VH-VL binders against Uroporphyrinogen-III synthase (hemD). Designs and how they scored, part 20

Target 1, 246 residues: Uroporphyrinogen-III synthase (hemD), of Chlorobaculum parvum (q59335)
Amino acid sequence: MKTVLVTRPKHQAAPFVRELEQYGLSTVVFPTIEIRPVAGWNVPDLTKFAGIFFTSPNSVQFFLKHLLQTAPDELKNLQQTRVWAVGKTTGQDLEKHGVSIEPLPKIADAVNLMADIDPAEIKGQTFLFVRGSLSLGTIPELIAEFGGTCVELTVYENLPPSLEDTQRVKDMLAEGKLDCLSFTSPSTAKNFFEAIGSKELSDSVQIAAIGTTTSGALEKMGIKVDIIPEYFDGPSFAKAIAEALK
Key: E = the ipSAE of ESMFold2; O = the ipSAE of OpenDDE; V2 = 0.75 times the mean of E and O plus 0.25 times the DockQ between their complexes.

## First folded at step 10 (VH-VL; framework fv_durvalumab)

Design c4 (from a4 with heavy chain S56D F100T, light chain G51Y; at its last look DockQ between E and O 0.13; V2 from the best seeds 0.00; counts 0 for: pae O 5.7 > 2, placed apart)
Fold by ESMFold2, look of step 16:
Structure c4 (fold): chain C 246 residues (1-246), chain A 121 residues (1-121), chain B 108 residues (1-108)
Amino acid sequence: as target 1 above (246 residues)
Amino acid sequence: EVQLVESGGGLVQPGGSLRLSCAASGFTFSNYWMSWVRQAPGKGLEWVANIKQDGDYKYYVDSVKGRFTISRDNAKNSLYLQMNSLRAEDTAVYYCARDTLDWYTGYFDYWGQGTLVTVSS
Amino acid sequence: EIVLTQSPGTLSLSPGERATLSCRASQSIDSDYLAWYQQKPGQAPRLLIYYASNRATGIPDRFSGSGSGTDFTLTISRLEPEDFAVYYCQQYYESPRTFGQGTKVEIK
């Protein structure tokens, strides 16, 4: 009986698991894209910051949800403060809430965002960086370099697979017990290989990508893709995997 | 311009049968999942069934399983609903809808004008 | 199955006013898998919003969606005569896909 690794969150994996099982396949669910809110933080007094940075739609979404529930009066302070976003989606989410943003950088990363800020505006000033647990440290580092202070507020965390589950998957790969690794987005693939810590795979392991965006990301990582369905949907993906593994 | 045109509705006795048709135009029909959605008089909307692009997967709401059969003919750009063992509670306007299913669920981006099915003794 | 409860049942307003329509889910909806539809008398539903906040093609910017988790909102910033209709929310987070019971927006 052949075994397929599934990298979607557990709730979303269930119908896919059921279909693969109907084809006579076994599954191992190993979610690689779970994000959860961080509990226990309070919205700070936003009037005490010279500016606020957001680098992800997730940081905006989790920050604003909590702000509106627990400190709704701070929304007007956010609307009166200088706010930076690195990307179009992050900026649009802020603008939907009446928050004016500084001009987006041409290249959507923290280095280019910070390059457009006059260091004199940062020296001696305090900024807020609303972040996830794995956000890069570029903004705090550059603020410190320019003589400012950056307060970091973590509002969501990335949940990697547990060490126990990761070791189990590594053991299954070494023992030849996984016949197919299935990926439904670039993030599912990237996070999988980060968790495993190696891109070395037996030639007997089939790699399935739900579509060309995912297969492109895998190929950039040097991973050959063996299975791509005709249509980008769950039933088509399950069918393509089952046909390739029979 | 996307167009979906239903036909085949009418008055039928309980236990009877009807076959609904939906003619599609203005898009590549074979690239899309298709759904039937119904609306009882004066009531809200209920998803009824959908069918995959090549017709090899079909899903139904529990209340119609075993009684209704969805099918499609991609050469004719047509969607069908065979309705057997009809009950009074099946009385509704039936809409053909283009289904945006991309994993295992989705919303409906284009709708036909509907065809009325009345099940009455 | 996820039950969607819309409020108010009827909203009586004049042209030019702002309409705020609520949809509450019986459990949290991941990735904001929620859509809004408009249905005018004698017509089919029309898609307005998907993923809670994305306007469908051809929908005027006076329509906006917001919310997450269990609480979702459709806002019409300034009502036009053609906006008086019934509005439905629909979840597509899990099967079976379900609709709210509707909010009727009627002229005062």
Scores: ipSAE 0.395, ipTM 0.711, lowest interface PAE 2.0, mean pLDDT 89
Fold by OpenDDE, look of step 16:
Structure c4 (fold): chain C 246 residues (1-246), chain A 121 residues (1-121), chain B 108 residues (1-108)
Amino acid sequence: as target 1 above (246 residues)
Amino acid sequence: EVQLVESGGGLVQPGGSLRLSCAASGFTFSNYWMSWVRQAPGKGLEWVANIKQDGDYKYYVDSVKGRFTISRDNAKNSLYLQMNSLRAEDTAVYYCARDTLDWYTGYFDYWGQGTLVTVSS
Amino acid sequence: EIVLTQSPGTLSLSPGERATLSCRASQSIDSDYLAWYQQKPGQAPRLLIYYASNRATGIPDRFSGSGSGTDFTLTISRLEPEDFAVYYCQQYYESPRTFGQGTKVEIK
């Protein structure tokens, strides 16, 4: 059985994996970007904040997971604190934990969220912003502008592949366990080879690109592309890979 | 040189129908997903619909579902948009755009000059 | 849908100056599935940047894209007279594909 490396983000890998598996191919999912929890932070005394901001489902997930594990008694405080959320999903996730949220902005972004808040409610108050590493600074900036204080709590990070996972892939390559590396964007290709730290591959490994844009990026990197589908979509890409690996 | 030329725009009453066409040249039309993107007067851009190379897959923005139909004729290097039950909010310049080749969605690397559709009583 | 918010709405600059345009997404855009377009009055949009930082064919090197996650930037290092236009960002990470509302770069 031939094995294909899938470099799509984890949440996007499943559909493509299913397509590949239909052809009897094994898959290894190796996202070139990962979301990881931040370690070492403590749940603050939530009663000290006039309000709490969440701008992503991930912020809710990672925050509450840690809260429930380390400071479960703070959940009631969270439930009694004014909470603002950006986006329906974020709001819904909070509500699942019994957290009442302020009205969602019509436009699901931080700017519009803040636009709905009376500056008088911010002045002189301290707020908590639960964020990811790539979260925008809009909320802290506007809070400061209105004379408030914003404490930022980073609870998750977007990171390249872990050293462990990277080493696993390196080992698989060295052992000849991977027959095809599949790329679905220029960024996946770039991030992959940056993580691996080498562009040297065995001739037994085929390089697959979903389209000419991705292929072009690989070629610019000095990587020869072996497989491009007839139609540049998931199903066709899987088919092309399967045919090439027969 | 890649060229996309839209046609078929005009004035139509609410509830009316219109069929837009796009003539493609300068590239292998059958290899590409194709899209329609529209722009209301003085407003931004809105993706409307796209179609797979072989026509097997079609996708639409919610506001036009059930009213608009995208199609293509690869032998004629042509893209079409059948617009039924037109509304005032459908008033826009409609652009034919070549979709990129990677995955189900993408950006638009080439655009036509657009054709104006005006829905007014 | 993913909402893209561009800022500022209008940027007034002189030729030779640096222009910095922002595009913020309502959620993270993995794999940097973001494009930038330029549109001049009475013309169709023109692709400038794809996958957040890749310059399209024929686009001058004074145009550059950067960013990841929810925050993306288009930079014009030195504005030329022909660069005064409206600029749009567009995500293709999730269906439906969506555009920002645009930033107008006008001559001061």
Scores: ipSAE 0.018, ipTM 0.564, lowest interface PAE 5.7, mean pLDDT 90
ESMFold2, look of step 10: ipSAE 0.061; ipTM 0.521
ESMFold2 (binder alone), look of step 10: mean pLDDT 92; pTM 0.943
OpenDDE, look of step 10: ipSAE 0.012; ipTM 0.504
ESMFold2 (binder alone), look of step 16: mean pLDDT 92; pTM 0.942

Design c5 (from a4 with heavy chain N31D F100W, light chain N54E S95D; at its last look DockQ between E and O 0.06; V2 from the best seeds 0.00; counts 0 for: pae O 5.5 > 2, placed apart)
Fold by ESMFold2, look of step 10:
Structure c5 (fold): chain C 246 residues (1-246), chain A 121 residues (1-121), chain B 108 residues (1-108)
Amino acid sequence: as target 1 above (246 residues)
Amino acid sequence: EVQLVESGGGLVQPGGSLRLSCAASGFTFSDYWMSWVRQAPGKGLEWVANIKQDGSYKYYVDSVKGRFTISRDNAKNSLYLQMNSLRAEDTAVYYCARDWLDWYTGYFDYWGQGTLVTVSS
Amino acid sequence: EIVLTQSPGTLSLSPGERATLSCRASQSIDSDYLAWYQQKPGQAPRLLIYGASERATGIPDRFSGSGSGTDFTLTISRLEPEDFAVYYCQQYYEDPRTFGQGTKVEIK
């Protein structure tokens, strides 16, 4: 039975895995584009901030998960600190943990959130912005413009796979247990080879790219692409892989 | 200019059948997934079904599965929806939509004007 | 399935004003697989925005989309009389694809 490595995020991989299995193929899911908690940060002393900003439910979820695991007594400090949330869902998640939030902006974005804050409350003060790696710089920029200091804390990002999962895939490659590596974007491919640390592959491993953008990126890395579907969608990709591995 | 024109709607009794058609023009029909989306009178939108370019993959929402069949004829640039065992809750305007699939799901970049299906005794 | 909740139900604004429409998802849409549609009375929906922020072909610059995670926004920077319509958000993060219940924009 042939085995296909799937590099899509877990939630997006499920229909593809099911279709590949219907074709009689086995799968290994190794997401190379995933939103993951950032490791290695510590919950700061929240009493040192005049206020805290959250702009996404993801920033709340990852921050609180880590806070409750590593510094649960800081929850009381969060509950005593001025907290801004950009939207109702972000605010609701905070309120579930007893955190009072400042009035929501009528328009749920960072520009309008900051527009409702008196610049005099920002001048000379230090704020915490709990963010993802791709969050916009609007809040830090406006805080700095108004004479404040913004400490940015990145709590989630799009990360390479875990070291444990990476070692498992390396072992499977070395043992000839992966027949096809499938990629659906340049970043899935780039992140895969960065994680593995080598572009050297057995000639028996077939490389599938969903479309010409992905195959072009692989070719620029020196990776020969063996499989490209007729149409650049999930079902066509699964069919092309299944036909090539028969 | 992309055009999608639905036809075949009308009044039917519960348990009856209708076949909807959608005539496509202004684009290469066989290059696109196609969908049906419906809207009950005065209500919001509900995705119903879609079909792959070559007809080899079809998806239905649970409420119509087993009763509705989506099909296409690429030689005639036409999309079809065979609706059997119709129920009052199937009463809606049915839109033909060009499906821009991103992976396994997607959005609808062009819509027809719709055809009304009314199911009542 | 993912439930989309739109607010407000109705906006009553004058021409030239800025309209902001909200769409909240019952779970995070981490890849911003969200679209917005306009539907005028007696007409089919028209795609405005895909990917949360990308304008569809032929859509005027006054329409913009923003947001991520569970909170998404459609903004009309200067309302024109032709913008009187119902607006729907739609997620395509997972099947079944679902729509919000709509926000009606009334131009005074």
Scores: ipSAE 0.286, ipTM 0.596, lowest interface PAE 2.5, mean pLDDT 88
Fold by OpenDDE, look of step 10:
Structure c5 (fold): chain C 246 residues (1-246), chain A 121 residues (1-121), chain B 108 residues (1-108)
Amino acid sequence: as target 1 above (246 residues)
Amino acid sequence: EVQLVESGGGLVQPGGSLRLSCAASGFTFSDYWMSWVRQAPGKGLEWVANIKQDGSYKYYVDSVKGRFTISRDNAKNSLYLQMNSLRAEDTAVYYCARDWLDWYTGYFDYWGQGTLVTVSS
Amino acid sequence: EIVLTQSPGTLSLSPGERATLSCRASQSIDSDYLAWYQQKPGQAPRLLIYGASERATGIPDRFSGSGSGTDFTLTISRLEPEDFAVYYCQQYYEDPRTFGQGTKVEIK
């Protein structure tokens, strides 16, 4: 059985993995970029905040996951606190956990969200902003501008592959256990070889790129691309890989 | 070759109903999320609704909730949009679009040529 | 919903010139879930770019996408006569999926 390395993020790899498995291929998922929970933070006393802000579905997911694991009693406090969400999906996810949200802004941005809040409600009050590493600082800035205090809590971030996972892939390559490396973006290609620390691959390993941009990036890196699908989508990509590995 | 062909558009009065169809070919229809996207005359694009592969999930833009119903028949490789209580602001070219498979929410890699719906008294 | 704001509204250029189109999101878009489309009069939109930077099948290399977070750019390195059209960005980070209002690239 042939084995394909999938470099998509873990939460996004499943559909492609299923496509590959339909052709009798084994898969190893090795995210070159992964959204991971931030370690080491504690759920604060939520009763100390006049309100809580969420700006992404991921912030809700990672926050609540950790809350339920480490401080489940705080869920009730969350449900009793004023909560603002910027986006519809974010709001819906919160509501699934019994959290009542303030009305969503008509325009889903931080400026408009804050514009809908009475400045008198912000002044002198402390708020919690649950965020990701890439979240904008607009909400904290505006809270400060209105005379409030904003505590920022980063609950997730994008991280490179772990040293352990990287070593595993290196070992598999050295042992000839991988038959194909699949890349779905220029960034996945770049990050993969940066993580591995070498561009030297056995001739027995096939390189697959989902599209011409990805292929071009690999070629610029001195990596020969063996497989490009007719159409740049998951099913076509899986099919192309399967055909090449027959 | 992937093909999407819309049909069912036409002129209707406000409050009327219309059912759009999209015939898909050239790919495994049942593997993909499908969407309807509309474009009012001279305006931009607006996503309207999507449906999961097995039909278990349906989502709508707020302005059409309670009025429009998206459905599919995988055996017939067909996507549908039942439009009730039509309003003037629903006037648009309606496109059938294929969602990227890897996402429950995604981009649209293939589009039909669209079918015109005109709501006017 | 995530609001995408494109700029400029209209870009007047000559064939052979470089076109730079901007798309700004009202909030950060994780994993660069941003696509670009081209639409010519009387035609359906055509996918140009997905994942912020990956060219779709059959798209010439003069088209390139870049950006992350809230700021994204579509670049046409050298405009061809057939490139004069309306261009839309679209996010698929969260529902509802939304489009920018479009940028019209017209011939000067």
Scores: ipSAE 0.019, ipTM 0.639, lowest interface PAE 5.5, mean pLDDT 90
ESMFold2 (binder alone), look of step 10: mean pLDDT 92; pTM 0.942

Design c6 (from a4 with heavy chain N31D Q53R, light chain N54Y E94D; at its last look DockQ between E and O 0.03; V2 from the best seeds 0.00; counts 0 for: pae E 15.8 > 2, placed apart)
Fold by OpenDDE, look of step 10:
Structure c6 (fold): chain C 246 residues (1-246), chain A 121 residues (1-121), chain B 108 residues (1-108)
Amino acid sequence: as target 1 above (246 residues)
Amino acid sequence: EVQLVESGGGLVQPGGSLRLSCAASGFTFSDYWMSWVRQAPGKGLEWVANIKRDGSYKYYVDSVKGRFTISRDNAKNSLYLQMNSLRAEDTAVYYCARDFLDWYTGYFDYWGQGTLVTVSS
Amino acid sequence: EIVLTQSPGTLSLSPGERATLSCRASQSIDSDYLAWYQQKPGQAPRLLIYGASYRATGIPDRFSGSGSGTDFTLTISRLEPEDFAVYYCQQYYDSPRTFGQGTKVEIK
């Protein structure tokens, strides 16, 4: 049985894994980047904030998930607090939980969001910014500029592969246990080889790229691409890999 | 040459319905995902909906879910957008666009000239 | 959703000058899942760049894209008269796909 390395994030890997398994392939999931909840944070007393800012659906998801699990009584407080969302999707997700949001900015960015807020409402007030690890600091900066205080709460983060998982993949490569490395984006390719720390691969390992962009990235890295599907989607990609490994 | 031609736009009252069509030519229509993208007058671009090559999957922007239905007829090389319960904020030029996907998501490599939908009382 | 912020809102330049347009994402986007479009008045958008740095078919080499993470740039090395238009960036890293608000390149 041939084994395919899947470099997609864990939460996005399952559909592709299923496609590959339909062809009798084994899979190893090795996310080159992972979105994970931040551990160890507590839901603050939301009544202490003049308002709360959300800038992504992930921030809403991870925040509310943890809130409902650890401090469900704070949901009412959230629903009674002024809440700003930068994007439509973020706002809608909040509304699904009964949270009333302030008007969305016409131009969906943090600068324009803040521009729509009266500086007098910010001055001397404390706000909560629920964010991811890679979120921009525009909102905190502007709040500070207007004389307010911004408490930042990071509820999710993007992480590289663990050293343990990386070593596992290295061992598998060395032992010839991987028949194909599959990449679905330039970043997955880049992050993979950065994690592995080497571009030297056995000739027995097939390199698969979902499309021309990913293939181009690999080639620029000096990696020869062996498999490219006719169409750049999961099912077609799985099919192409299966055919190549027959 | 790839060509996409939208039709069906017009003036409708709030709460009304409208069906847009897109006629495709110059390529194998059934090989591509297709999207609708809209642009309010003087504003930017917003993705609305897309549909898989065989029509088995459909995705929508949240603001139109339950109101809009995307569909296609590959035998007729046609894409459709059924719009119900129209709102003023749905006023826009609606573009038919060919999806070039890298993973069920991607960019739009070809666009039609668009058809104007105006929702006004 | 991922918010793309373009800057400047308007760029006034003369033919022959270099244009630099910025697109900033609200969060880091994996890979260069970013596209650039050109739109002239009364016309549909035209694809310029995909994958942050790859020119679409038929696009002149004076157009180039660069960037990673949260910051992306479209550069027009030497503006031609036909390059005065609105330019949009678009991410396709996550659903829903979103566009920047646009940068207008106008003649000085």
Scores: ipSAE 0.142, ipTM 0.618, lowest interface PAE 2.2, mean pLDDT 92
Fold by ESMFold2, look of step 10:
Structure c6 (fold): chain C 246 residues (1-246), chain A 121 residues (1-121), chain B 108 residues (1-108)
Amino acid sequence: as target 1 above (246 residues)
Amino acid sequence: EVQLVESGGGLVQPGGSLRLSCAASGFTFSDYWMSWVRQAPGKGLEWVANIKRDGSYKYYVDSVKGRFTISRDNAKNSLYLQMNSLRAEDTAVYYCARDFLDWYTGYFDYWGQGTLVTVSS
Amino acid sequence: EIVLTQSPGTLSLSPGERATLSCRASQSIDSDYLAWYQQKPGQAPRLLIYGASYRATGIPDRFSGSGSGTDFTLTISRLEPEDFAVYYCQQYYDSPRTFGQGTKVEIK
């Protein structure tokens, strides 16, 4: 029986696992990226900040969910505070809650967002940056450079697989118990190899990418792709893997 | 089992008003954002407005801001669209659609049958 | 504001043939935030695909979706008589959520 590693987020893995199992393949689910709320933080008094920065829809979603559940009165303070969003989706999510945003940057990243702000508006002021665990330090660094103070609030995490699960996969690779590694997006592939800590694989392990975007990302990492389905969907992917592993 | 049933469409003069209703059944209405989506005759689909599950937040496409008001009554499992200052270009079939359960489900999984609004002299 | 451009505008095919419908976004989106709908004359749209590749409940497996970035595809592996309709893609990555202009699949 051949065994396929599935790297999809847990909430998406089940349909693909069922398709692989219909072809008589065993599966190991090892999700290589999950986004989860951070527990234990409190909504700060938003009136203490000259402005607030958000750099992803995730930071908005987790911040607002927690705010509305635990400190709903602070919504009015958010609505009366200067708020910057890095991109259109982030800004629209805020506007759906009655929050006015500052003009969006032409290019949706932190460098271009900060480039549109007059440094004189930062000097001597305190700002809140609502972030994820892996967000870049660009906004705090530039605020400090402009003479301001940045308070960082982490509201979600990008979590790698557990150390226990990672060791289990490493052991299975070393013992020749994984026949195929399957990837459905560039991020699942990147995070897998970062978690494992090595790009070296036995010649017997086949690498499957659901489509050309994912295979291109793997090839940029120096990982040779063995299996790409004719059609870039779950059923065709499972079929291509089954045919290659027969 | 999910059902959305629109009503209130009809023929109106330009500048007139009309109120659309949508009766929901077969799901917990108060868990979902709700949307109106319209389709001009022979044309594609245009999202018009949505409303948060508790009614506290409303969002509109630019072409209807200030003229249309979305509302809901969770006790009656009903969604409404008050349409004022109607224009010929508002002529369309208006669909009630089930919207967000959470931030990641921005597709419309259930639609009503639609109600026709015709704005003409 | 992401513009979705569908191609072809019309697709004339016979029952039993494979249909391939394209949807291109004006800027890159995450491949998980694209949906496909079917609409028959006089009917409401029906959700076929969400998350670029997941079939909605009750949708037969002859319908499949794929793609990422700016390029997305709906495939009907063998057209049945009831599949002749207009198909729309819809993105839910950025606000406002937008639909493509439609591809009509008609009997040849």
Scores: ipSAE 0.000, ipTM 0.427, lowest interface PAE 15.8, mean pLDDT 85
ESMFold2 (binder alone), look of step 10: mean pLDDT 92; pTM 0.941

